# VH-VL binders against Flagella basal body P-ring formation protein FlgA (flgA), part 17

Target 1, 205 residues: Flagella basal body P-ring formation protein FlgA (flgA), of Buchnera aphidicola subsp. Acyrthosiphon pisum (p57418)
Amino acid sequence: TVQKFNFFDLNKQLNIFLKKEYPLNEDSIKIIIHTPLKKNIYCRKPDFSILSNTHNLGLINILLTCSKQHYYLTVEVQSEGEYIVANRKIPRGTRIKESDLKILIGRLDVLPNNTYRKKKDVVNRISLREFFPLQPITSFMTRPFWLVKVNQQVTVIINGNNFKMSSKAKSLSNGAQNQNIRVKTNSGKIINGIINENGEVIVSP
Key: E = the ipSAE of ESMFold2; O = the ipSAE of OpenDDE; V2 = 0.75 times the mean of E and O plus 0.25 times the DockQ between their complexes.

## First folded at step 4 (VH-VL)

Design s21 (framework fv_rovalpituzumab)
Fold by ESMFold2-Fast, scan of step 4:
Structure s21 (fold): chain C 205 residues (1-205), chain A 124 residues (1-124), chain B 107 residues (1-107)
Amino acid sequence: as target 1 above (205 residues)
Amino acid sequence: QVQLVQSGAEVKKPGASVKVSCKASGYTFTDYAMNWVRQAPGQGLEWMGWINTYTGNPTYADDFKGRVTMTTDTSTSTAYMELRSLRSDDTAVYYCARDSYEYTFTYGDYFDYWGQGTLVTVSS
Amino acid sequence: EIVMTQSPATLSVSPGERATLSCKASQSVSSNVVWYQQKPGQAPRLLIYYASTRATGIPARFSGSGSGTEFTLTISSLQSEDFAVYYCQQYDNWPLTFGQGTKLEIK
């Protein structure tokens, strides 16, 4: 009986699988297996799949396939990282500023769904409700702030290799920062671009 | 407390230009667009255009295109409206008015705070 | 452009009575209508927006209604400070347009 293949550490393989499914570069991930692994389970070619279509933190059901055998695992994925809370009372209808926000470090898996992770994703949005100090801010509690209104004259910036040109156009819709927008030039040409922080439309050739 | 304070009354000759200022206080200037509305003596209100105070981009009503310029100075929280080639029928009180983004699914275009008005008289 | 027509041009009512002011749009403006109050020598004051929503600090006796092309402003139990000119404005499309105003005066 000659064994030419190494036995795989199942917990290590599971961790590698989950880091590929949850590529959180700045966050730490801790895996707790709630379905006990028996000492007599050997898996030389493990295949893992998530039984849910949603990639969530917290309790997750994993299917482990070992050759012709299937094992069902309940795994808790704990994550720690940065998240955004209100730094002060923010009234409803307020355009959120950087000074209104504070970064905290803590357990991400126990936070409300869609809690913001970076200030840049919250700044310049409008609050849909009143926020209290230290309250986590979620994406469904905010809406975009329109940097550009429909029919507004906007500056279009075309960035090419070794040149930068600007022209004027009218916006065909409302638009917020980082949104794709269609604009119509004085000649009637329609151009697609992305709205920058100054409400200018950036076009890449 | 939100306040919009406009420059004082002006008397101009036909063909001259006038520049009205509107100094904002009590809120973040760039969070709200500024509109300009005029009212001839004994007449109703007429919208002239607006300026996005965050981007500096203006949009003018067709009747004023080519002779109006709207600008802002973010460092002083001040909006400006310059009207050129003045005619006697430009005699009016000129108001700056803050666009509201309040509790609507539709953004603003109605005005929650107004300046006190600047009377511009155009006569020979 | 959308034309806003207000009626009557002048409404004479006694204090304590109810006043109803009308505003009509030349085409549908959904609920995108705002009402302003203007007293002599003063700038207009925001009263009602989105056809029926009272602005902050506006007394409950002021109410707005309507959608599409027909809008009304109602003032129940008129007080002396309510005698002013009232303007409606649409914000459904640019250019923004105002009605000609209704002057509310003491009978």
Scores: ipSAE 0.000, ipTM 0.415, lowest interface PAE 22.5, mean pLDDT 82

Design s22 (framework fv_rovalpituzumab)
Fold by ESMFold2-Fast, scan of step 4:
Structure s22 (fold): chain C 205 residues (1-205), chain A 124 residues (1-124), chain B 107 residues (1-107)
Amino acid sequence: as target 1 above (205 residues)
Amino acid sequence: QVQLVQSGAEVKKPGASVKVSCKASGYTFTSYAMNWVRQAPGQGLEWMGWINTNTGEPTYADDFKGRVTMTTDTSTSTAYMELRSLRSDDTAVYYCARDTYEVTFTYGDYFDYWGQGTLVTVSS
Amino acid sequence: EIVMTQSPATLSVSPGERATLSCKASQSVSSDVVWYQQKPGQAPRLLIYGASTRATGIPARFSGSGSGTEFTLTISSLQSEDFAVYYCQQYNDWPYTFGQGTKLEIK
């Protein structure tokens, strides 16, 4: 038969639901209920769901369904973890080194979107603006370091079975190491290749 | 300094009732739920139930429904557990333990602070 | 209800050695497992929560791991003060349930 839940039981069921949706340790996740369930709610067979199709940090809306009745509550999902900040003043156009970066621990849900979480994802990128000490670094503030620039003449290396050939071509775009790039030969043909550590374009037939 | 101080040892006859107290200090009593756990001599831990200290609403484990009552007195920051119709197999150390449950929560339905325990002996 | 099963019932190790304690859940409990240490004549003490997070004041030699149904508590260099019974508990679903305990003995 159908099980009945009072206010206390409903809050316990809500807590169980939230832990299953956000299965992280206490130190990394904190959930605050901003619009708690009303004291006089008595519910049979409660069903909880997140109204967003993406599991987001910050303010989220939860729907409680009790038969044909719907209750809405707002919760705040706070996350704490590591993120990358500038360790010093970094001028615009600087190729970022590991020593230019610092890891801080703090609230992830209040940081700008796309704030970097790992040093490896920031090292060797170029700053697009001036950074100040302790400023969080986002992907919008950096670009890849270009080993090849648009319209640059590059060496194309064609690696075939039992042979290597090299030729000159003009790059059609900027490109970083390990990135795919298109180049135009002197004959007008467009070839696709991968940029190596020396700024050469490697083509495998 | 968070402390949970329980009442002293009790000796009861079969069929009697016992009421154990747990006085909390060093934190806001109504912000955390209180659990009751017992341990028979030489045995493991057995959860009996918990009480929401803010609302006074208890939830009991099925094995104890009908003969256990959990209450609180917010003016003295004290939780109580009364067990009725005592049997010899109710002889155990009874603990209160603080749950991290509150209106705000981090994944902490574990027990962070425990009382020292109250030995209840049931003998004829 | 979710049944928690600990093994072995008793583990005998020498000081300085590594101890590994197992806890298995009858169904998935995510990472919602807590470990308690209980010394003779004392209340249980919070050791590890969230399967792997060490509680405040707990020495670095204690570590927890696992998710889903299989969990492990490891003591990397056992000290004489670590003689105790260790209990695991799940807090993923209602009602709360404990394992039966593992007694750690010093050889």
Scores: ipSAE 0.000, ipTM 0.438, lowest interface PAE 16.1, mean pLDDT 83

Design s7 (framework fv_rovalpituzumab)
Fold by ESMFold2-Fast, scan of step 4:
Structure s7 (fold): chain C 205 residues (1-205), chain A 123 residues (1-123), chain B 107 residues (1-107)
Amino acid sequence: as target 1 above (205 residues)
Amino acid sequence: QVQLVQSGAEVKKPGASVKVSCKASGYTFTTYGMNWVRQAPGQGLEWMGWINTDTGNPTYADDFKGRVTMTTDTSTSTAYMELRSLRSDDTAVYYCARDYEYTFTYGDYFDYWGQGTLVTVSS
Amino acid sequence: EIVMTQSPATLSVSPGERATLSCKASQSISSNVVWYQQKPGQAPRLLIYDASTRATGIPARFSGSGSGTEFTLTISSLQSEDFAVYYCQQYNNYPYTFGQGTKLEIK
């Protein structure tokens, strides 16, 4: 009465489980099973789970629970995609420009932790150490550059469908380029906007 | 050596059912899974599902769930695909195709194919 | 479901020339791509699997390349027997899906 699952059934279910846990987005994913299921296996009510409470790339341990038995599997999750490296030597304390960066395609699972994936996330940040050409850039190597500081008087540009207006307001927080911030006008009105390259706050009503 | 031999052409009326057979020889039947793929005249290939030849457990593509049944007879090394509630757009050549033995994570390509069975659905 | 798109639909070439066939997936499928050859009145024949691994008995003039979403099948010196329809298939996700095919025909 209870459906039986053999090696082929369980291998298919394992592949479905792994593709669900590591869905494809913009990167290519390749999974290698280092400790495969035994060919003489038969299981009722199989259940797969990752023994770690977080999903990481590289080697991971998987548990297969059958009604009365437990099987331990080791799989390797390889990922290939775009990542950001330094295009030149970047001195410590430098405000990083787009021309300082290069996009490479390669294995993500062997890169340093928190390696940047998009140029927009790196541009206009400050380097916390010296970078060398082709060195992957991580979020631990940079900090934000504040274009707007708390209590600073800023220019607010209001862009409507048929008009453009500017006014002055006081910033309620520090902010970097492309960051949302709140500003307070002389009348006491609070407006939310996005900081542009010049430290102006852009509002779209 | 390895050979998949399918049953002969069928002509059916709309609403009828058809059962296509695929007899395997030259290897141990239960060691490899069996897939079913169809091809409408002048069109491309469409995967219908597969069956585990050892356990008899099938997996069907969503478009065919509810009207397809895949079975095996291990004593004769034969796989079967039955399609019910036939429509004129089910006119196609139906192929069985052997899945290779799973030794790696993604071992789901078809190394041997049957010769095909033409099923014509017309009034 | 993953959509596989092949281009061109038809490629007209002369014997002895090189043919390059394209296959694109709607999302990343790593290297989980298979190429099949189908001649009129015949079942498909396995050519390439795992994007670049040539199947047993397949001539060296056939080669596959690519990863992620873009894949190519190259036939380096066309023989008369190579004129056929070529299909790519992904086996990364259920349901397995095929491209629409590229017909390789004589000029």
Scores: ipSAE 0.012, ipTM 0.497, lowest interface PAE 8.3, mean pLDDT 85

Design s8 (framework fv_rovalpituzumab)
Fold by ESMFold2-Fast, scan of step 4:
Structure s8 (fold): chain C 205 residues (1-205), chain A 125 residues (1-125), chain B 107 residues (1-107)
Amino acid sequence: as target 1 above (205 residues)
Amino acid sequence: QVQLVQSGAEVKKPGASVKVSCKASGYTFTTYGMNWVRQAPGQGLEWMGWINTDTGNPTYADDFKGRVTMTTDTSTSTAYMELRSLRSDDTAVYYCARDSGYEYTFTYGDYFDYWGQGTLVTVSS
Amino acid sequence: EIVMTQSPATLSVSPGERATLSCKASQSISSNVVWYQQKPGQAPRLLIYDASTRATGIPARFSGSGSGTEFTLTISSLQSEDFAVYYCQQYNNYPYTFGQGTKLEIK
């Protein structure tokens, strides 16, 4: 037989759906349902889906499909966790060090987009503007520190199974540690490699 | 004024079944779901399942599926829990408890706001 | 299933003192924790829900705090009627699960 699902059944299924879509991790998550289902609702074969193509924080629209009927509801996904702020006034063009940063705990869903969550992702980057104390730092406010600059002569290290070769080449772009970069040899050959901590380009054939 | 009144203590032999009742008063019975929770002597609380008092649809915890049946009688505002194939480790106080989860302002809000007085079920030879 | 662990198992305190009871979840449950009080021979009584919201009729000396995996119930000035067993319960995931209880007894 086909089950009939009423308001209470659907509410419990909605809770299960939300727990699956927003699983709990290190961050604290709270979901508030702003547009509750009508108490006289009855549904056969209920199906819940998120209308947004992303599982972002904040206001999210959910669709409940009941056979031939559609119901729309809005939920608010609140998240609380650690994020990075400036510990002091940081001038533009500064290479950011650990003592320039402070970890705060607070609501993540009301922060600017792309606010950094870990100090390691900010340390050694260059500030693109002046930062003020307690200001959240976003990825749009920083750039990588370049270990290799365009047209710089670099050492290319080719690590094979039974050999290690080094040669000189000219970089075709700027690059930071662990980034992929193209270099041009004196013979005109273009090689792809990854920049190591010393500004050398590592190639694994 | 909300009250949940349960049936009296039962003594059963292993293999028998027991049916506990929970009569609600002081509110509209079909507005809130009903949960069943048990507590073995000297042990903690264990959730068994809940029933939708409007539709009669039950949801059971996995440990009790196949052995438990929850029903309601809306004309008497009474919920029932029947446990079959009783074992000695089913000896416990069985509680009914009202589901506070009909309001959507609380995230995952299904706590129990009113409890019955409990029914002691003793399973012994 | 989410495991709820309460500590201590027994807490001995004198009337008028402050009692602090701990409840820990095996994984994050946001604020979806409820506290119940149970006296011998009685059903559990709702005290605190949504981690920190006092239920109707519960004295102000009872307070709850915490989020995620660590929760605390505090009783600020113990009265004789407060000596009981206290249970925490999560309602974040099915099946709903309870802690093993903390017995509050007179020193």
Scores: ipSAE 0.012, ipTM 0.487, lowest interface PAE 8.3, mean pLDDT 85

Design s9 (framework fv_rovalpituzumab)
Fold by ESMFold2-Fast, scan of step 4:
Structure s9 (fold): chain C 205 residues (1-205), chain A 123 residues (1-123), chain B 107 residues (1-107)
Amino acid sequence: as target 1 above (205 residues)
Amino acid sequence: QVQLVQSGAEVKKPGASVKVSCKASGYTFTTYGMNWVRQAPGQGLEWMGWINTDTGNPTYADDFKGRVTMTTDTSTSTAYMELRSLRSDDTAVYYCARDSYEYTFTYDYFDYWGQGTLVTVSS
Amino acid sequence: EIVMTQSPATLSVSPGERATLSCKASQSISSNVVWYQQKPGQAPRLLIYDASTRATGIPARFSGSGSGTEFTLTISSLQSEDFAVYYCQQYNNYPYTFGQGTKLEIK
């Protein structure tokens, strides 16, 4: 006869779905169902989806579609791992050094969104506010260190076959190392290039 | 008191089939899933799969798909595991184990185990 | 699959002493680890789940700790009835996998 998927079948399928959506990497993951499926549920064509296109930690809404019927579940995705905090008081406008940072291990799902996970992603950025010791550092609290500032006169280096040529141009935006940038020459021509470690704009013909 | 009682030891020849039973008591049989786990001599425990005791729908681990069948008889509160095309390396103690149910968690552990059934496969 | 490694294979201790058993996972499993006790001639018995939660009826001398990849089972004051084999199991990823066991024996 026709197979029906009951509460226990659907709960196992939900577990498989969640493990696929939240696979383990270096962080530990734990999932808690806060609004479980009803025990008298029967479903012929079950399909699970996350209502948001972004995989988030914390409280997540899951949709179960049974043919034309919809069931809503709330699950809590807990995660534990390494994250970056300030090691000391950091004033606004400071270029952050490795010694300004400390790695802690703890619950990631209760941290502010976009909290940094690795020191390399924070070092050499500029603080946009004052940080206090043990305060988690988020990407919203920092900006790149600009090697090139908008309206700055920059050196443009054109790399040819065994040939290099340099000229001057005005930058049309702020830019950090390895970033693509547009510059305007004295003749009014706009050129695209990549910022090198010296704040020069490299153009490959 | 929750109790899972398994059938007695079996001795089989290579190529034969074995069917192990697990009789549940002390709870409503259809409200908990049943898992099957084996342990070869000197080796670790190996999860084989589970069966929904209400619907009869089984789910098998990849290594056992194609030669294992799990069934239930709700009138006797008994789960069965049949393993076909037996090899000498199927010699093991076979356990049934009840799914824990914690509605706030998506991950299950085994809260009650049968006493085990020794299956010996030898020529 | 996730590999669970228990150490030591055998631990010899006297009644009244403390025993500490180790369980390591090959990758992070959060707190999704269970401990089972198997006494000679008996079926496995649930001791601790979710790394540190004691099952109903389990004496307070049993405690679990750990998260991620490193887990321990501690028995604070051994009783004669505690000499058994102890297994850890992860229930974070399918297939579920078990350690090879630690035999706790009387000195």
Scores: ipSAE 0.005, ipTM 0.461, lowest interface PAE 10.8, mean pLDDT 83

## First folded at step 5 (VH-VL; from g4 with light chain S93D; framework fv_maftivimab)

Design g7 (at its last look DockQ between E and O 0.25; V2 from the best seeds 0.00; counts 0 for: pae E 21.4 > 2)
Fold by ESMFold2, look of step 5:
Formats: structure tokens, C-alpha cells, sequence
Structure g7 (fold): chain C 205 residues (1-205), chain A 123 residues (1-123), chain B 106 residues (1-106)
């Protein structure tokens, strides 16, 4: 329907607009407007648009169009939700187990980028550095657990249309489950395959 | 002392023009939206026009749109209404009125009014 | 536009009476409703803003209530200086006024 807003309700209208643009199913959102709106701006049909190229949390710029006037607003988008922290001091090189992790609820907009949100995404990964209790854990602080190590002899399984073959090769790098890895045969040929759950390298002809 | 004083009313023929002024004192004029409200003889109140505190936004009743122009000079604490192509139905007392500054977002009341100036369109 | 209809259009009352004036909007206006008093030959005076908030300097015998479409101005004990015309005004959209309620001495 065509809606006419009171001129003084522009702040309320902006909050409604932004909450629709940031639909976080498991999170809550708080909008803080840093640029004060004039008390007596009169907009029958305010038009808001986000000038950012992404819907990032934190500070964003909004264009308000009121008839022939344009207003540039700085707005802070805060979000609250679950994130993963260390439940204890975790030494470097630890294979992380579920009991090492704790779920906290708090401000997502102030966390480091790529902070984990679910325990399942952290369990079995290896810490790349020391973690302190209650420290948020990011994807840059962990690596996959390696099923294959450099120079390790691995079984290569080659699946064809009507055949399956296996052979041995040496891995040229460390590799985790489902990772593409390069292996070198006894003849010196380099082939690519995907590591399965058993540390075997699967190659399609 | 908070005061609004209108001037510039008078007699004019249909199709003529008048310019109304409203002098403000006793408050920070540049902080408030200003309004014109009219009252035909023996009739009720009718909103005419609103101008924002800076003068950047203007609004008009349909009955005057395209014929009237609201303006302000914040350095002189003065509100204006330029009235062109006047019609008999524009005959009224014209009040200037200040918007209330504690009605945030949701409310607009007119808390200070002038005494009005009479505009008569006839002949 | 939003029509504001006042009832009654006029009434007669005695000093000391309780007086109730109603205002109805043609659509919901939440609580964006203001009340004014106007005496003959004088400018209007704001009484109530936001449906129920009493303007500074207005006697406490004046009160307002309502939300949505139906609003009421009440004068709890009428005084001689209260004989005037009363207007409601919505500020949900471009301002519109009720037609007025003339309160006369009986």
C-alpha cells in the first residue's frame, strides 16, 4: 500500500528498512544512527538505499532521498549471536576436541573476521598458535587435521568406467580429507587426486 | 518573550499577488520548522505550507501548490509566503506558526502562533 | 487526505460542568493528535500534544486521551475563561484540522 509517514518518524522508518536488509535468522540486530536526522524533515515517501557494496556489520553509509534532497547518513549495524571461544588454554599444535570449546553469546560486529559460529566447524582442527581462555577462535587460527603428510607413501585409487586400480605414490605435500593433493609415482609422474577419509588418494581417469 | 508577528496582508484583486512576512523573536528561529495556517472568515483552520529549519524542504497544501511559495531568511529571523494567482477562496487570516521541537519523529504540534494578517481577494 | 471530525459541533455548558469533546480520524493516526483552543479574534493556543501530553502553562483541568481513530478532550471543571472554540489536528501526515467545537456559556 502507499504509506505516508509523519515527518518526524524518519528514524523509525530507517530502523525498519535496515532490519529488513539484515535478516539474521539466529542473531539479533541493533541499529545506531550516528548522523543525526533533522527533527523536522518532511518525507511523505522516504527512499533509503545502502551505498556499501556489501552488507557488512559495523559502520555503513545510507542515502536518504526526500523529494529533491539527498542526505548521507552514517549508521552502525550491531549484531548479537553465538560464537566459539577456547574453553581453556590450548597449546599450539593441538587437535581440538569439543570439550576445548565454549559457546558464548555476544557482539558479532566486534569479533575478528571469520570467527567460528558452530563447534562442529572447529572440532578436529589443529591450532596454529596458542589460544587463551575465552579467546574467540577464527578460521585463520586453525588448519585441517592432516591425513597425509609430505613424503608419505599413499595408496592411489583410480576409478574408471569399468575398472578400479590401486597403486602406491609419495605425497608431495600435507593434505586433509577431501583436499586435492599431488602425488609422485615411482616413475616420476605427478598425478592429482582427492584424499578420502582413510588417507587414500582417489583419481578419476 | 517569544513572539511571531505577521505583516503584508491587504486587499487584492483575483489573479493578483501578495507577499506575507512573519518576524520571529525570543527563540532560536533557525532550529525550527515554520508553518503558515489560514482561517477563512467564520471557518476553521487550514494548513497552508511548511518549511524546514534550513529552508531546504518545502511542503504545500494541494489548494495552494504551484501558486504559493514559502521561504525563510534565518539571518533576519523572518518567514515569508509569496502568494501568486490569488483566488477568492484564498481570503483568510494567515497565521505563522512554529513547530514544536520536543515532538520527536512522531508528532508535530504548533506551539507558538502569530496574531495573523488578513488577506482579502475580491473585485 | 485524513479527515478529522469533531463532535459535537457546538455545545452550551455552565461553569463547573465536565465537558467532553471528541475527535475522529478517517484512518488510524496512532497518537499524532493535538488540541487547540481559540477565542474570538485571537490566535489558536496549543493545549494537548501527542493525544495526552499537556502543554506547559495549560491548566490541569484539561486532559486528552485516545489512540488510533477516536480521541477525547476533557475539561474536568469548566471555568469562565474556557468558553472558546476547540480544534483537533492530526500530524500523522500533512496537517488537517477538525471543523471545530464551539463551547458557549449556558
Amino acid sequence: as target 1 above (205 residues)
Amino acid sequence: EVQLVESGGGLVQPGGSLRLSCAASGFTFSNYAMNWVRQAPGKGLEWVSTISDSGGDTYYADSVKGRFTISRDNSKNTLYLQMNSLRAEDTAVYYCAKSYDYVWGSYEAFDIWGQGTMVTVSS
Amino acid sequence: DIQMTQSPSSLSASVGDRVTITCRASQSISDYLNWYQQKPGKAPKLLIYGASSLQSGVPSRFSGSGSGTDFTLTISSLQPEDFATYYCQQSYDYPTFGQGTRLEIK
Scores: ipSAE 0.000, ipTM 0.420, lowest interface PAE 21.4, mean pLDDT 84
Fold by OpenDDE, look of step 5:
Structure g7 (fold): chain C 205 residues (1-205), chain A 123 residues (1-123), chain B 106 residues (1-106)
Amino acid sequence: as target 1 above (205 residues)
Amino acid sequence: EVQLVESGGGLVQPGGSLRLSCAASGFTFSNYAMNWVRQAPGKGLEWVSTISDSGGDTYYADSVKGRFTISRDNSKNTLYLQMNSLRAEDTAVYYCAKSYDYVWGSYEAFDIWGQGTMVTVSS
Amino acid sequence: DIQMTQSPSSLSASVGDRVTITCRASQSISDYLNWYQQKPGKAPKLLIYGASSLQSGVPSRFSGSGSGTDFTLTISSLQPEDFATYYCQQSYDYPTFGQGTRLEIK
């Protein structure tokens, strides 16, 4: 059978397609077709494909294939949700606190890519630039807080089944909490461990 | 006044070719899909072909696919139907018809028709 | 293709009569159904579109109803100028017409 696509059908099919391609919340997305098609589309085997290699919201180009016919669609994908902004002016180099952040609800598709959605993902990170009040914060605007720096002497803790041993070593790289890091012991041995909240390197036997 | 006027009909031998024209006036031609519908003598109506407003999309009945070509010149407000490899069963009055206001969600109907042009395919 | 079947193929009626013509689709076409009137030697004229929407300029004695597979065209009070052939047409898929209903004067 041939399916005839009108505006409503096309929109429904696009929603289904986009839901599969992107982890979108159906309740928070709106699709607007910008292509000025003035007729219904007869399609026996509809197939949608995104022409851009981006998973970004907003304006996207979609190819609708019906057998040998191709229809190019410009589609705007609007989405609403929570995102993180600066609650105050934040100077460059600031270790961000939860109180420095505010949750706003609004259009996600108009925000910069990689805008943070949760405070937990921003807290304890360092601002790479000055933030203005209500400015959306992205992952490119922050960096991890380094608990351990390259060439820094660190405490290495080795946890055994029935023992705990501590020693000193030199870090071979910067490292944040819960990150893997390589350290060089005083004997010259390189070992791997995980940085804890205190800047110690935990090594498992 | 909205008007469609077909021309180009006539007598042609089987296997021959004929080109129909439809001159449109009284409306913005380039804003509407256009259609060809034919009617054999003493018979009912049969959809033949549709072309989009811009001419970018064309549709054909299975009975004429591969033989007929619909086209349009919006600068001349003219619709065309190139008919090749004509058969006796193609004998009919050919009507050009305007599609009803095509907006998303609109129904496809033919609200304006020409007077028709007779095509006779006979040896 | 979707087949459209009209009934009756022909009928006779008198001026002032209520006339009903039916059209059945081989599958559901929602409300994508149009009605046309054609007089001898003339082009078809659109009467109803979208199953029940009256075309501009068409007398209110004409009405359409139905959805899915069964549709009806009704002329509430037949006038002399209404004697003609009527066609239903689906626009859910590639357009197809019913075989027509010839309305003659009794």
Scores: ipSAE 0.012, ipTM 0.547, lowest interface PAE 9.1, mean pLDDT 87
ESMFold2 (binder alone), look of step 5: mean pLDDT 92; pTM 0.947

